Miniprotein binders against b1l550. Designs and how they scored, part 233

Target 1, 279 residues: b1l550
Amino acid sequence: MRLPEELLERARDIHSEAPSHRIKLDRVGSFGLKVPVEFKGFLLLAEADVWVSLPEGRRGVDLSRQVEAIYELSNPPKDPFSLCREAAISLLEKLNYADSSGVSIRFDAPLQDGESLKYYGVEISSIASDEIINKIRVEILGMTACPCTAELIRAYKSSEIAATHTQRSLGILEVSTKAEHPDPDKLASIIERAMSSPLRTYTKRPDEGGLVIRSLSNARLAEDVVREMIHLFLEEFGHLPEDTHILAAVRSMESVHMHDIYAERSFSLDEIRKEISSH
Below, E stands for the ipSAE of ESMFold2; O stands for the ipSAE of OpenDDE; V2 stands for 0.75 times the mean of E and O plus 0.25 times the DockQ between their complexes.

## First folded at step 17 (miniprotein)

Design xb10 (at its last fold request DockQ between E and O 0.99; V2 from the best seeds 0.84)
Fold by ESMFold2, look of step 17:
Structure xb10 (fold): chain B 279 residues (1-279), chain A 89 residues (1-89)
Amino acid sequence: as target 1 above (279 residues)
Amino acid sequence: SEFTVEAEINGVRIRIEVEVDGKEIRITVTIEKDGRRIRFMYVITDPEKLAKYLEEIERIIKMFGVDPEEVKRLIEEVRRLIEEILERL
């Protein structure tokens, strides 16, 4: 049933009233929306959250206008990064009582893997107020090989290629910047190149042998994976604003332990440059 | 090299600041309407992406209820000035 529209003239506008308890809210919005996006020729159904701030003198948010804002921009489907930045600004313009707005979009990004595909996790956000802050988090699995065990086996077996335990490791790069979102494929590449070897969807025996040899020849401590991620990030993205903030991390599911190893470093670009130049 | 383009369209003030340093193009956009100011930026290292981001800036400015033809002319002026700077390199 659809109610008569004439009732709108008689009904209270509950949202525009003052609340009983005058308390500002930081995030009021619609979470878990499904939004179509286009990424590298793929049409994906992404998960999105939208929100605005709510001043202490306003009882509620016009939630239908929030949802309308992002869906208007997502039809036809477009690049999720443009959608995220544009939707955040649109929300702030449409809901003039808010002093800030935010949008987050999450999806699995396809990545070419020989004749097949693999994927990595992407979460982006844009937070708009008097300035816009764009954040991207990329998570991708790779393979790490333990250098300590490799050295022991080398000493024991007199082999040119030391055997060691290998495991899946989750690499993480998170970037918060005033500039546009960094390219997620470049972030994923940085993470993979920092590890001992990439993971493959499948291999034939000659290719599998090569992958194993590469991993053993490039054994790295989790700590050194993080350091390499930082080095490669600076090489690719050193042009970003100096107050850009980065988190680089790895979680290694160590194959010979019942527990994981975790390493992380957070920094701003100006902070890390000073640290490196002092050595 | 650097330049600034300013416009007022339907009561909305727009400032686009551009700095070109080698292959790096920095664009900072400031939009002011009814006392609210919004500022955002791009750092473009691949000139092939310039058109994409200028189109995004155009779409964002149009959200403020301004004459779309005047916004288009503003963006075309910015592109022309950037291209002149890049031609001297």
Scores: ipSAE 0.783, ipTM 0.929, lowest interface PAE 1.0, mean pLDDT 89
Fold by OpenDDE base, look of step 19:
Structure xb10 (fold): chain B 279 residues (1-279), chain A 89 residues (1-89)
Amino acid sequence: as target 1 above (279 residues)
Amino acid sequence: SEFTVEAEINGVRIRIEVEVDGKEIRITVTIEKDGRRIRFMYVITDPEKLAKYLEEIERIIKMFGVDPEEVKRLIEEVRRLIEEILERL
């Protein structure tokens, strides 16, 4: 049922009224929207959040305009990175009382694994004001082998390839930049290469054996993984603006403990370059 | 190599700054309308992505109520100037 449009002439515009308390809000919007996106030839249903700032003199945000803004841009489905940037800008243009806007889009990205698929988690954001900042978070699971236990077993049995405990580890790269969002597949690749081995969705027994042997021959602490991620990131993405901020982290789901091991480093490109040059 | 293209279309001021360093193309876009300014940037290391991002810039500028044909001409000028630089390298 649609109410008569003539009611708009008689009804107060509640959103444009002065609030009872004149306080600016940083974010007001719709969270948990579902939007179609096209990514590497896949049509995906992503989750999206859209928001704008609200000035102290306005009671509410026109939420319908926010929703319209992102859905207009999502039909036909397009690249989620372009969608994110375009929607953030569109929100500021459509809601002229806002001094800032933001869009966040989350989905599982498909990654080819032989004849099967694996995936990594992606969250992209764009925050628009006088400038636009783009943020991407990539999370992918890999495998780590413990070098400490390997060394103990090597000392005990004098074996060429020492047995050790292995576990799943979640690698995380979060990048905030004034440039466009970095390539998520490259970020995922950096994380996988920083670990002892990647995970496989489907493997035959010979391949499984090879995967485990690779892990044992490339045993790494959680700390090693983070440092390797940073090193590989600098090689691939050193061209980004110097004020680009990075979080590199790993959460190792240790197989011999009930708890996880966590390591991280937060830095800007300028900061880390100065640190490396000082050695 | 660097260049700047500026246009004023229907009261919207558009500035596109391009820096080319080898195969790296940095594009900074500034749009000013009704006293508001928005700036955004691309750093392109893969020449194949240039077309994609120019198309995106075109779409973004159109959101500000600018004449589509004038925007198209502006973007084509930027494309041409970039290509001329890349051919000289």
Scores: ipSAE 0.822, ipTM 0.938, lowest interface PAE 0.6, mean pLDDT 93
ESMFold2 (binder alone), look of step 17: mean pLDDT 85; pTM 0.845
OpenDDE base, look of step 17: ipSAE 0.815; ipTM 0.936
ESMFold2, look of step 19: ipSAE 0.744; ipTM 0.920
ESMFold2 (binder alone), look of step 19: mean pLDDT 85; pTM 0.840
ESMFold2, fold request of step 20: ipSAE 0.747, 0.757, 0.757; ipTM 0.919, 0.922, 0.923
ESMFold2 (binder alone), fold request of step 20: mean pLDDT 86, 86, 85; pTM 0.851, 0.853, 0.850
OpenDDE base, fold request of step 20: ipSAE 0.819, 0.819, 0.821; ipTM 0.939, 0.938, 0.939

Design xb11 (at its last look DockQ between E and O 0.95; V2 from the best seeds 0.81)
Fold by OpenDDE base, look of step 17:
Structure xb11 (fold): chain B 279 residues (1-279), chain A 89 residues (1-89)
Amino acid sequence: as target 1 above (279 residues)
Amino acid sequence: SEFTVEAEINGVRIRIEVERDGKEIRITVTIEKDGRRIRFMYVITSPEKLAKYLEEIERIIRMFGVDPEEVKRLIEEVRRLIEEVLERL
């Protein structure tokens, strides 16, 4: 049922009215939109959040324009990184009362694993104001083997390869930069390489045995994983601006405990380089 | 800075700054319209990325109501200048 257009002429523009309380809002928008994106030859339905700031003198945001902005850019589907950056800028231009905007896009990224697929979680964000900051969060599961238990078992029973408990561990890299979003596949690779071993969607029996042996041979604490992620990140992404901010974290779903072990380091590139150079 | 290209088209001021860091090209775009400024950056590590991000920059500038043909000319000039820089590497 469409209301008569004549009613629009009689209706107050509620959004443009002065609010009862003159307070600026940082983010007003639509959360949980579904937008198509093209990623590595896959057409994916991603979840998206779009927002702008609201000045103190305006009661509300034109939410329809926000939705239109991202969907106009989503047809035809494009890579989520370009979509994110372009949409953030488009929001500022279309909603001229806003001094800042933001877009966040979330999806599971396909990753080739032999003849099968595995995946990692991606959240891409762009925040636009006088400058644009691009943020990417990558989460991927790996396997860790505990070196402490391995050492105990070795001490108890002489073995070349000591048995130890293994668990799933979630590795996280979050990068905020003035540059474009870093390559998520590279970030996922860094996380996997920092683990004792990657996870596989499909393993043949010989391959499974090899995977476990590899894990045992590369036993790592959660702390070791984070440090390794940082090291590998610096090698791969050292070209990013010095003010680039990184969160490296791991959540180990410990197989012998009811709780998870968590470790993280937040740093800027300039900070961590100074730290490393001081040793 | 390797070079800076500046243009004013229909009241929109566009600055494209290109810097070289080793083998990498850093492109910083500044757009000014109606007293507002937006700045964004790309780090180019491959020819494919260069092509992709130049197209993106072109699309972004067009969002500000700039004449598409003028934007195209601007981007073509920037492309040419970057290619000249890359040939010197």
Scores: ipSAE 0.809, ipTM 0.933, lowest interface PAE 0.6, mean pLDDT 92
Fold by ESMFold2, look of step 17:
Structure xb11 (fold): chain B 279 residues (1-279), chain A 89 residues (1-89)
Amino acid sequence: as target 1 above (279 residues)
Amino acid sequence: SEFTVEAEINGVRIRIEVERDGKEIRITVTIEKDGRRIRFMYVITSPEKLAKYLEEIERIIRMFGVDPEEVKRLIEEVRRLIEEVLERL
């Protein structure tokens, strides 16, 4: 049932009132919105969150204006990165009582995988206040081969077996910067190149053998993968502002263990450059 | 910085600062309306990206309720100046 619109003139504007408890709130918003996006020619259904800060003297957020900020920009579907940055600014402009706004957008990005497609996880955000901070997190699976077991098998006398255990490993790069979001495909490429071998959607036996042989020839510890990610990141993205913050991590689902191995390093660009130049 | 363009359109103050670091162009945009200031930036490494981000900047400025034709002229001026800076190499 739809109520008469004339009632809007008689009703109090509850949201603009002062609250009974004057406490500011950091994030007030709508979470889990479905938003269409266009990424590299693909039409994807993304999930978005939008929020603003709420000052101590304001009781509520104008939710319709908040959701309007992203919905107006999402039709027709467009690049999720532009959408994210533009929506964050639109929120601040539409909701002028807020000190800050935020938008997050999550989707699975398609990546060419021989004759097929595979997907990797992307989450982006833009936080707007007097400046804008853009964040991107990329997660992609790859293959790692254990160098410790490979060395033990190599040392086995009279062995004709070249082997080690291989496993899926999840690589993570997270970047926070005042510049525009880095290209997620470049981040995904950095992660895959840092690993022993990429994972494929499927392979025929000769190609499968080749991937395994490649991984054995490129055996790496989780720690090695993280260090290589950082090295490759600096080569590709060293131009970003010096206060850009990065998290590089890998979780290895070790096939011969009951538990995962995890390695992580966070740093700013200026911090890591000083560290490297000291060696 | 290589250059700065300033404009006031419908009571909104806009400042676009452009810096060059080799072949990289850094664009910093500051928009001020009713005492609130917001600034954001791009680091541009290719001509395809330049056109894309100038269009994004134009869309963002329009959000502040300003005359679209004046915004278009501002962005066209910035584009011309950037192209001139890049040609000096």
Scores: ipSAE 0.725, ipTM 0.910, lowest interface PAE 1.2, mean pLDDT 88
ESMFold2 (binder alone), look of step 17: mean pLDDT 83; pTM 0.820

Design xb12 (at its last look DockQ between E and O 0.95; V2 from the best seeds 0.81)
Fold by OpenDDE base, look of step 17:
Structure xb12 (fold): chain B 279 residues (1-279), chain A 89 residues (1-89)
Amino acid sequence: as target 1 above (279 residues)
Amino acid sequence: SEFTVEAEINGVRIRIEVEVDGKEIRITVTIEKDGRRIRFMYVITSPEKLEKYMEEIERIIRMFGVDPEEVKRMIEEVRRLAEEILERL
């Protein structure tokens, strides 16, 4: 049922009214939108959040305009990075009362694994104000082997390759930069390379044995993984602005414990370079 | 900056600054309209990235209601100059 258009002329614009309490809001928007994106030749349905700031003198945000802004840019589907940046800027232009905007886009990114696919989680964000900050969060599962248990078993029973417990570990890289979003495949690769071994969707028996042996031969603490992630990140992305902020983290789903082991480091590129150079 | 291209189109001030950083170029875009400023940056490491981001910059500038032909000319100038820089790196 569509209401008569003549009623719109009689209705107050509730959104433009003064609020009962003059308080600025940081984010007002629509969360859990579904938008099509093109990523590495795949057409994906991503989840998106869009928001703007609301000045103290305005009761509400024109939410329909926010939704229109992102969908106009989503047809035809484009890469999620461009969509994110463009939508954040479009929101500021279309909603001229806002001093800031933001867009977040989430999906599972396909990653080739031989003839099969594996995946990593990605969240792409852009926050626009006087400047635009682009944020990307990549999460990918790998495998870690515990060096401590390996050493204990080695001490108990002499072996070149000591048995140890292995577990799934979630590696996380979150990058916030004034530059464009870093390449998520490179970030995922850094995480995988920092672990004892990658996970595989499909393994032949010889390959599975090799994967386990590799993991055991490259036993790493969660702490080691984070440090390695940081090291590899600096090698690949050292060209980013020095004020680029990074979170490197690992959540190890320990196979011998009921709880997870977590390690993280938050840093800017300039801070971590100074730290490393001081040693 | 290695070079800066500036234009005022329909009351919108656009500045595109190109800087060389090692083997990469940094493109910083500043758009000023109605007392607002928006600044964003790209780090370009390849001609393919240059083309992609120049197209994006063009789309972004057009969102501000500027004349599309004037924007196109500006973008073509920046692209040409940036390509010449990338070829030297």
Scores: ipSAE 0.810, ipTM 0.936, lowest interface PAE 0.6, mean pLDDT 92
Fold by ESMFold2, look of step 17:
Structure xb12 (fold): chain B 279 residues (1-279), chain A 89 residues (1-89)
Amino acid sequence: as target 1 above (279 residues)
Amino acid sequence: SEFTVEAEINGVRIRIEVEVDGKEIRITVTIEKDGRRIRFMYVITSPEKLEKYMEEIERIIRMFGVDPEEVKRMIEEVRRLAEEILERL
């Protein structure tokens, strides 16, 4: 049921017309595209969004060219970061009426966990205009152990009982920079190292005990997990442009409460360095 | 130890600036076609990243409808000079 392409010569080009209401649009695009990517030797199915800005004098976006821009670059599958940056630039070049373009790509990243794998969440984007802004968000679960309850239990029995509640905590690092996207594995590592202990896909009893003992030895408030994430981030990524913006956050699913605890800090590299040097 | 390579290929102006910042190399690419300018950058911390990102830059420049052999020559020149700088770091 393919129509003849010769009809294109006779039909109005609705998209190039002026709209009845001349209002600029910030994001017009195709969302929820399925795109194959290759990440560190793994072939993954990612979800992508593509968009461009639309000037007040243009009625619509050429949606087929928009979708074509990312699919042309995604076969054969390649590195999602290169795909994201290249697609954003390709959109801007192919759709000359746009002032800006954007691409987002989401996938679950495999991470080696002993002899098995575990996964963490990655979302990247590239926004192209006069400059390119690259953003990455990494989310990974870890374990936290509450130091407040540990101290209360210690005081109750004077070292007779070493215990506290432990829980899953979701760590988040989000980085927005003019440089290329940071390596998500390094961001995930920063988050895990800031926690009381990493989570494992599975453990045997001796290893499970060791994991719990490690968490008790590294009991941390959610607030201090965020502070440690920032410290570790600066060590690894302090070379990025000074206007790089970071959000560091933890959502702790407290095992003894009906509700979550949340802590976050956003900052630019130059802002946080001035803050630290003043203390 | 910084340099700039410029070219105009098929009406597209391309500028690649390479700067040293401590242990790292910063590469800034500016592409201008039909009055539109786009600028992007990379922070190169290893030889593996240099190779990867120079290939990415070549692919990006070729999107603008320029002679692929002239782009390849430009990229090879930048890569050679940047490799020399990285070896000293």
Scores: ipSAE 0.725, ipTM 0.913, lowest interface PAE 1.3, mean pLDDT 89
ESMFold2 (binder alone), look of step 17: mean pLDDT 86; pTM 0.866

Design xb13 (at its last look DockQ between E and O 0.89; V2 from the best seeds 0.80)
Fold by OpenDDE base, look of step 17:
Structure xb13 (fold): chain B 279 residues (1-279), chain A 89 residues (1-89)
Amino acid sequence: as target 1 above (279 residues)
Amino acid sequence: SEFTVEAEINGVRIRIEVEVNGKEIRITVTIEKDGRRIRFMYVITSPEKLAKYLEEIERIIRMFGVPPEQVKRLIEEARRLIEEILERL
């Protein structure tokens, strides 16, 4: 049953009323929307959050307009990065009482692995005010081999390639920039290259053996992985604005412990360049 | 900045600033309407990115109520100037 439209003339506009308490809100919006996106030839159903700020003098946000804003831009499905930026701007234009807006889009990104697919997690965001800041978070699993145990085993039994414990490690790169979102495949590649070895969805026995040998020959602490991620990031993305902020992190799901090992570094491009140049 | 393209259309002020850093082109777009300013930036590293982001900028400017024909003219002017820069790099 649709209510008669004439009721709108009689009903108070609750959203435009003064609130009982004049307090600005930073974010008011719809979380957990599902929006179609086109990514690398795949049509994906992404999760999206949309929000705007609410001034102190307005009781509520027009949530329907927020939803309309992102869905209008999502049909036909488009690149999620463009969608994110465009939607953030559209929200500010459509909701003229807001001084800021934001959009976040999350999905699993397909990554080719021979004839199969692997994936990485991606969350892209755009926050708009006087300026737009674009944020991307990439998470991908890799494998690490422990150099400490390897050294102990080498000392115990002379071997060129020492056995060691291996584990899955989650690598994280989060980039916040005034530029467009960095290429997520490149970010995922940096993370994989920083680990002892990548994971594979499918391996033949010779390939599996080679993968393990690579891991053992490239044993890395979680700390080593983070440092390598930073190094590789600077080589690939050194062109980004100097005020670009990066979080590089690793969560190692240690196979010999009940807990995970975590390492991170947060930095701006200008900060880390100064640090490296000082050594 | 290497150059700036500016237009004022129906009370919407648009500025496209282009800077060259080595082989990279930075495009900064500023849109001003009703006392509000929005600024966003792209780093162009390929002709394909240029085409993609110019189309995006065109769509964005249209959201502010600028007539499509006028937006198109502005974008084509910016495109021409950027392509001239790219030919020199």
Scores: ipSAE 0.807, ipTM 0.932, lowest interface PAE 0.6, mean pLDDT 92
Fold by ESMFold2, look of step 17:
Structure xb13 (fold): chain B 279 residues (1-279), chain A 89 residues (1-89)
Amino acid sequence: as target 1 above (279 residues)
Amino acid sequence: SEFTVEAEINGVRIRIEVEVNGKEIRITVTIEKDGRRIRFMYVITSPEKLAKYLEEIERIIRMFGVPPEQVKRLIEEARRLIEEILERL
């Protein structure tokens, strides 16, 4: 049912009134929107959040305009990174009372895995004000093999035993920058290459054996994985602005423990270059 | 090498600053309208992506009410100058 248009002349504009308590709000928005995106030829269902700041003198946000801004840009479906950046700017232009806007988009990205596909997690955001800050977080599972246990078994007076515990580990790279969002496939590749071995969608026994042998020959502590992620990141993305901020982390589901191991390092490009050059 | 392309169209001031160093192209866009300024940038290390990001910049400028034909001329000027610099490298 549609109400008569004549009511608009008689109704108060509640949103533009002053509130009873003049308090600025940082994020007012619509969360959990379903948005179609196109990524590497795949049409994916993504989830998006949109928001703006609300000044102390304005009672409410026109939530329909927020939703309209992102949906208009998502038809036809397009690259989620362009959508994210463009929607953030569109929100700020359309809702002129806000001093900042934000958009986040989450999806599972397909990655080639032999004759099959596997998926990794992607969350992107763009925060617009005087400048635009773009953030991307990728998460992908890999395999780690413990070098400490491998050394103890080697020293067990039987060098014929090549063994250690292996486990799934979740690698995380998060990048916040003034430049456009980094390519998520390159970030995922950095994480996988830092691990002892990648995980596969499926394997036959000869392939599984090869995977395990690779992981044993490339045993790494969680700390080593984080350091390798940073090294590989600098090789690939050292060109980004100096104030670009990175978080590199690993959460390892240690197969012989009741608990997980976690390691992380946060840094700016400027900070890490100074640290490395001092050694 | 570096250059700046700027215009003022229908009360919207647009500035596109480009710096080309080897294969790296840095583009900074500043748009001013009604006393508000927004600035964003790209660091392009893959020349095949230049056209993609210039098209994105064109779409963003159009959001501010600049007529499409004039936005297209501005973007084509920037593209031409970038291509001339890349030829000299």
Scores: ipSAE 0.744, ipTM 0.916, lowest interface PAE 1.2, mean pLDDT 89
ESMFold2 (binder alone), look of step 17: mean pLDDT 85; pTM 0.844

Design xb14 (at its last look DockQ between E and O 0.94; V2 from the best seeds 0.80)
Fold by OpenDDE base, look of step 17:
Structure xb14 (fold): chain B 279 residues (1-279), chain A 89 residues (1-89)
Amino acid sequence: as target 1 above (279 residues)
Amino acid sequence: SEFTVEAEINGVRIRIEVELNGKEIRITVTIEKDGRRIRFMYVITSPEKLAKYLEEIERIIRMFGVDPEEVKRLIEEIRRLAEEILERL
């Protein structure tokens, strides 16, 4: 049932009223929207969050306008990165009382694995104020082999390729930059290359054997993986602005323990370059 | 900067700065309207990226109520100048 439009003339605009407490809010918005996006020829249903700041003198945000802003831009479906940036800007323009806005879009990105697909998790964000900051978080699973156990087994039983425990490890790269969002496939590739081996959706027996041998031959601590991720990131993305912020992390789901091993480094490009050059 | 294009259209001030950084072009867009300023940047490494981001910039500027034909002219000028830079790389 739609209420008579005449009621709008009689109703107070609650959102424009002064709040009982004059306090600015940093983020007010709609979380868990579903928006279609086009990514690498796939039409995906992504999860989206949209928000703006609320000044101290305004009781509420026009939430309907926020939702409208992102859906107007989502039809037809487009590149999620462009959608994110455009929507963040559109929110500021449409909600002129806000001094900042933000959009976050989450989905599983398809990644070709032979004749099958694997995936990585993506969260892209754009935060708009006087400047726009673009953030991307990529998460992909790989495999790590423990070098410590390998060394123990080698010492116990001489072998060229020592057995060791292996586990799934989640690699994370989060990049915040004033530039456009970095290529997520490249970020995923960096993470996979930093692991002992990638995971495969489908392997033939010879390929599986090769994958395991590779993992054992590239035994890495979680710490090694993070350092390798950073190294590879600098090679691929060293062209980004120097104030670009990076989080490189690994969560290793240890097969011999009930807990995970976690390692991370947060840094700016300027900071890490200075650190490396000092050695 | 290699070049800067500035325009004021219907009270919206647009500045587009194009800088060459090694083998990459950096485009910085500043839009000012009603006392508000927004700045955003792209790093362009290919003609395909240039085309894509120029289209995005065009859409963004149009969100501020700028005449589409005027925006189109501005974008074409930037395209021409940026392509000349890319051809030299």
Scores: ipSAE 0.805, ipTM 0.932, lowest interface PAE 0.6, mean pLDDT 92
Fold by ESMFold2, look of step 17:
Structure xb14 (fold): chain B 279 residues (1-279), chain A 89 residues (1-89)
Amino acid sequence: as target 1 above (279 residues)
Amino acid sequence: SEFTVEAEINGVRIRIEVELNGKEIRITVTIEKDGRRIRFMYVITSPEKLAKYLEEIERIIRMFGVDPEEVKRLIEEIRRLAEEILERL
């Protein structure tokens, strides 16, 4: 049943009242929305969060207007990065009492893997106030081969033996910038190239042998992977604004241990360039 | 080389700054309505990206309830000038 619309004239507008306790809120919104997006010809169902700030003098947020804003922009489904940036601005325009807005979108991105597909994780956000800050986080699995064990085995009796333990490692790049979101495929590529070898959806025996040999030829510590990610990132994205902030990290699921290894570095482009130029 | 295009459409002030930064173009958009200002930017390295982001900029400006024909003319002016810059890169 739908109630008579004329009741709107008699009912209190609860949202526009002053609250009993005049305390500003940083994020008020709708979390876990399902939104269709179009990415590289794929129609994907993404998860989205939308929010705005709430000043101390306003009791509530017009939550239906928030949800409306992102769904209006999702018809027809479109590029999730454009959707994210546009929705953040739309929220701020529609809810003019807020001094900031935010949108986040998370999905699994398909990636060509020979005749098959694999995927990597993407989470983006846009936070709008008098400027817009765009953030992207990419996560993809690769393979690492331990150089320490490889060197010990090489030194043992015969340098002909090429062996070490290998494991899956999760590579992470997170970029926060005033420019548009970086291309997620390029970020994923940087992570994979920093690893000892990519992971495959499947292989046949001769190809699997080659994959293992490749990983042994590129044995790397988790620390080495993080450093290589940073090096490759600077080559590809050094043009971004100098205050762009990056986090590069690896979580390695060490096959010979009961626990994981983690390495990370966060920096701005300005900071890392000064560090590199000092040696 | 750089240029700036300014317009006021239905009380909304729009400024689009185009700057050359090495082999890249930077486009900074500033929209001001009712005392609120918002500014965002793009770094563009190809005609393909230019076209894509100009369409996004047009959609964003139209959110502010302005005459869509005037916005279209503004964006076409920017496209023409920026394409000349990209051709020289």
Scores: ipSAE 0.702, ipTM 0.905, lowest interface PAE 1.4, mean pLDDT 89
ESMFold2 (binder alone), look of step 17: mean pLDDT 84; pTM 0.827

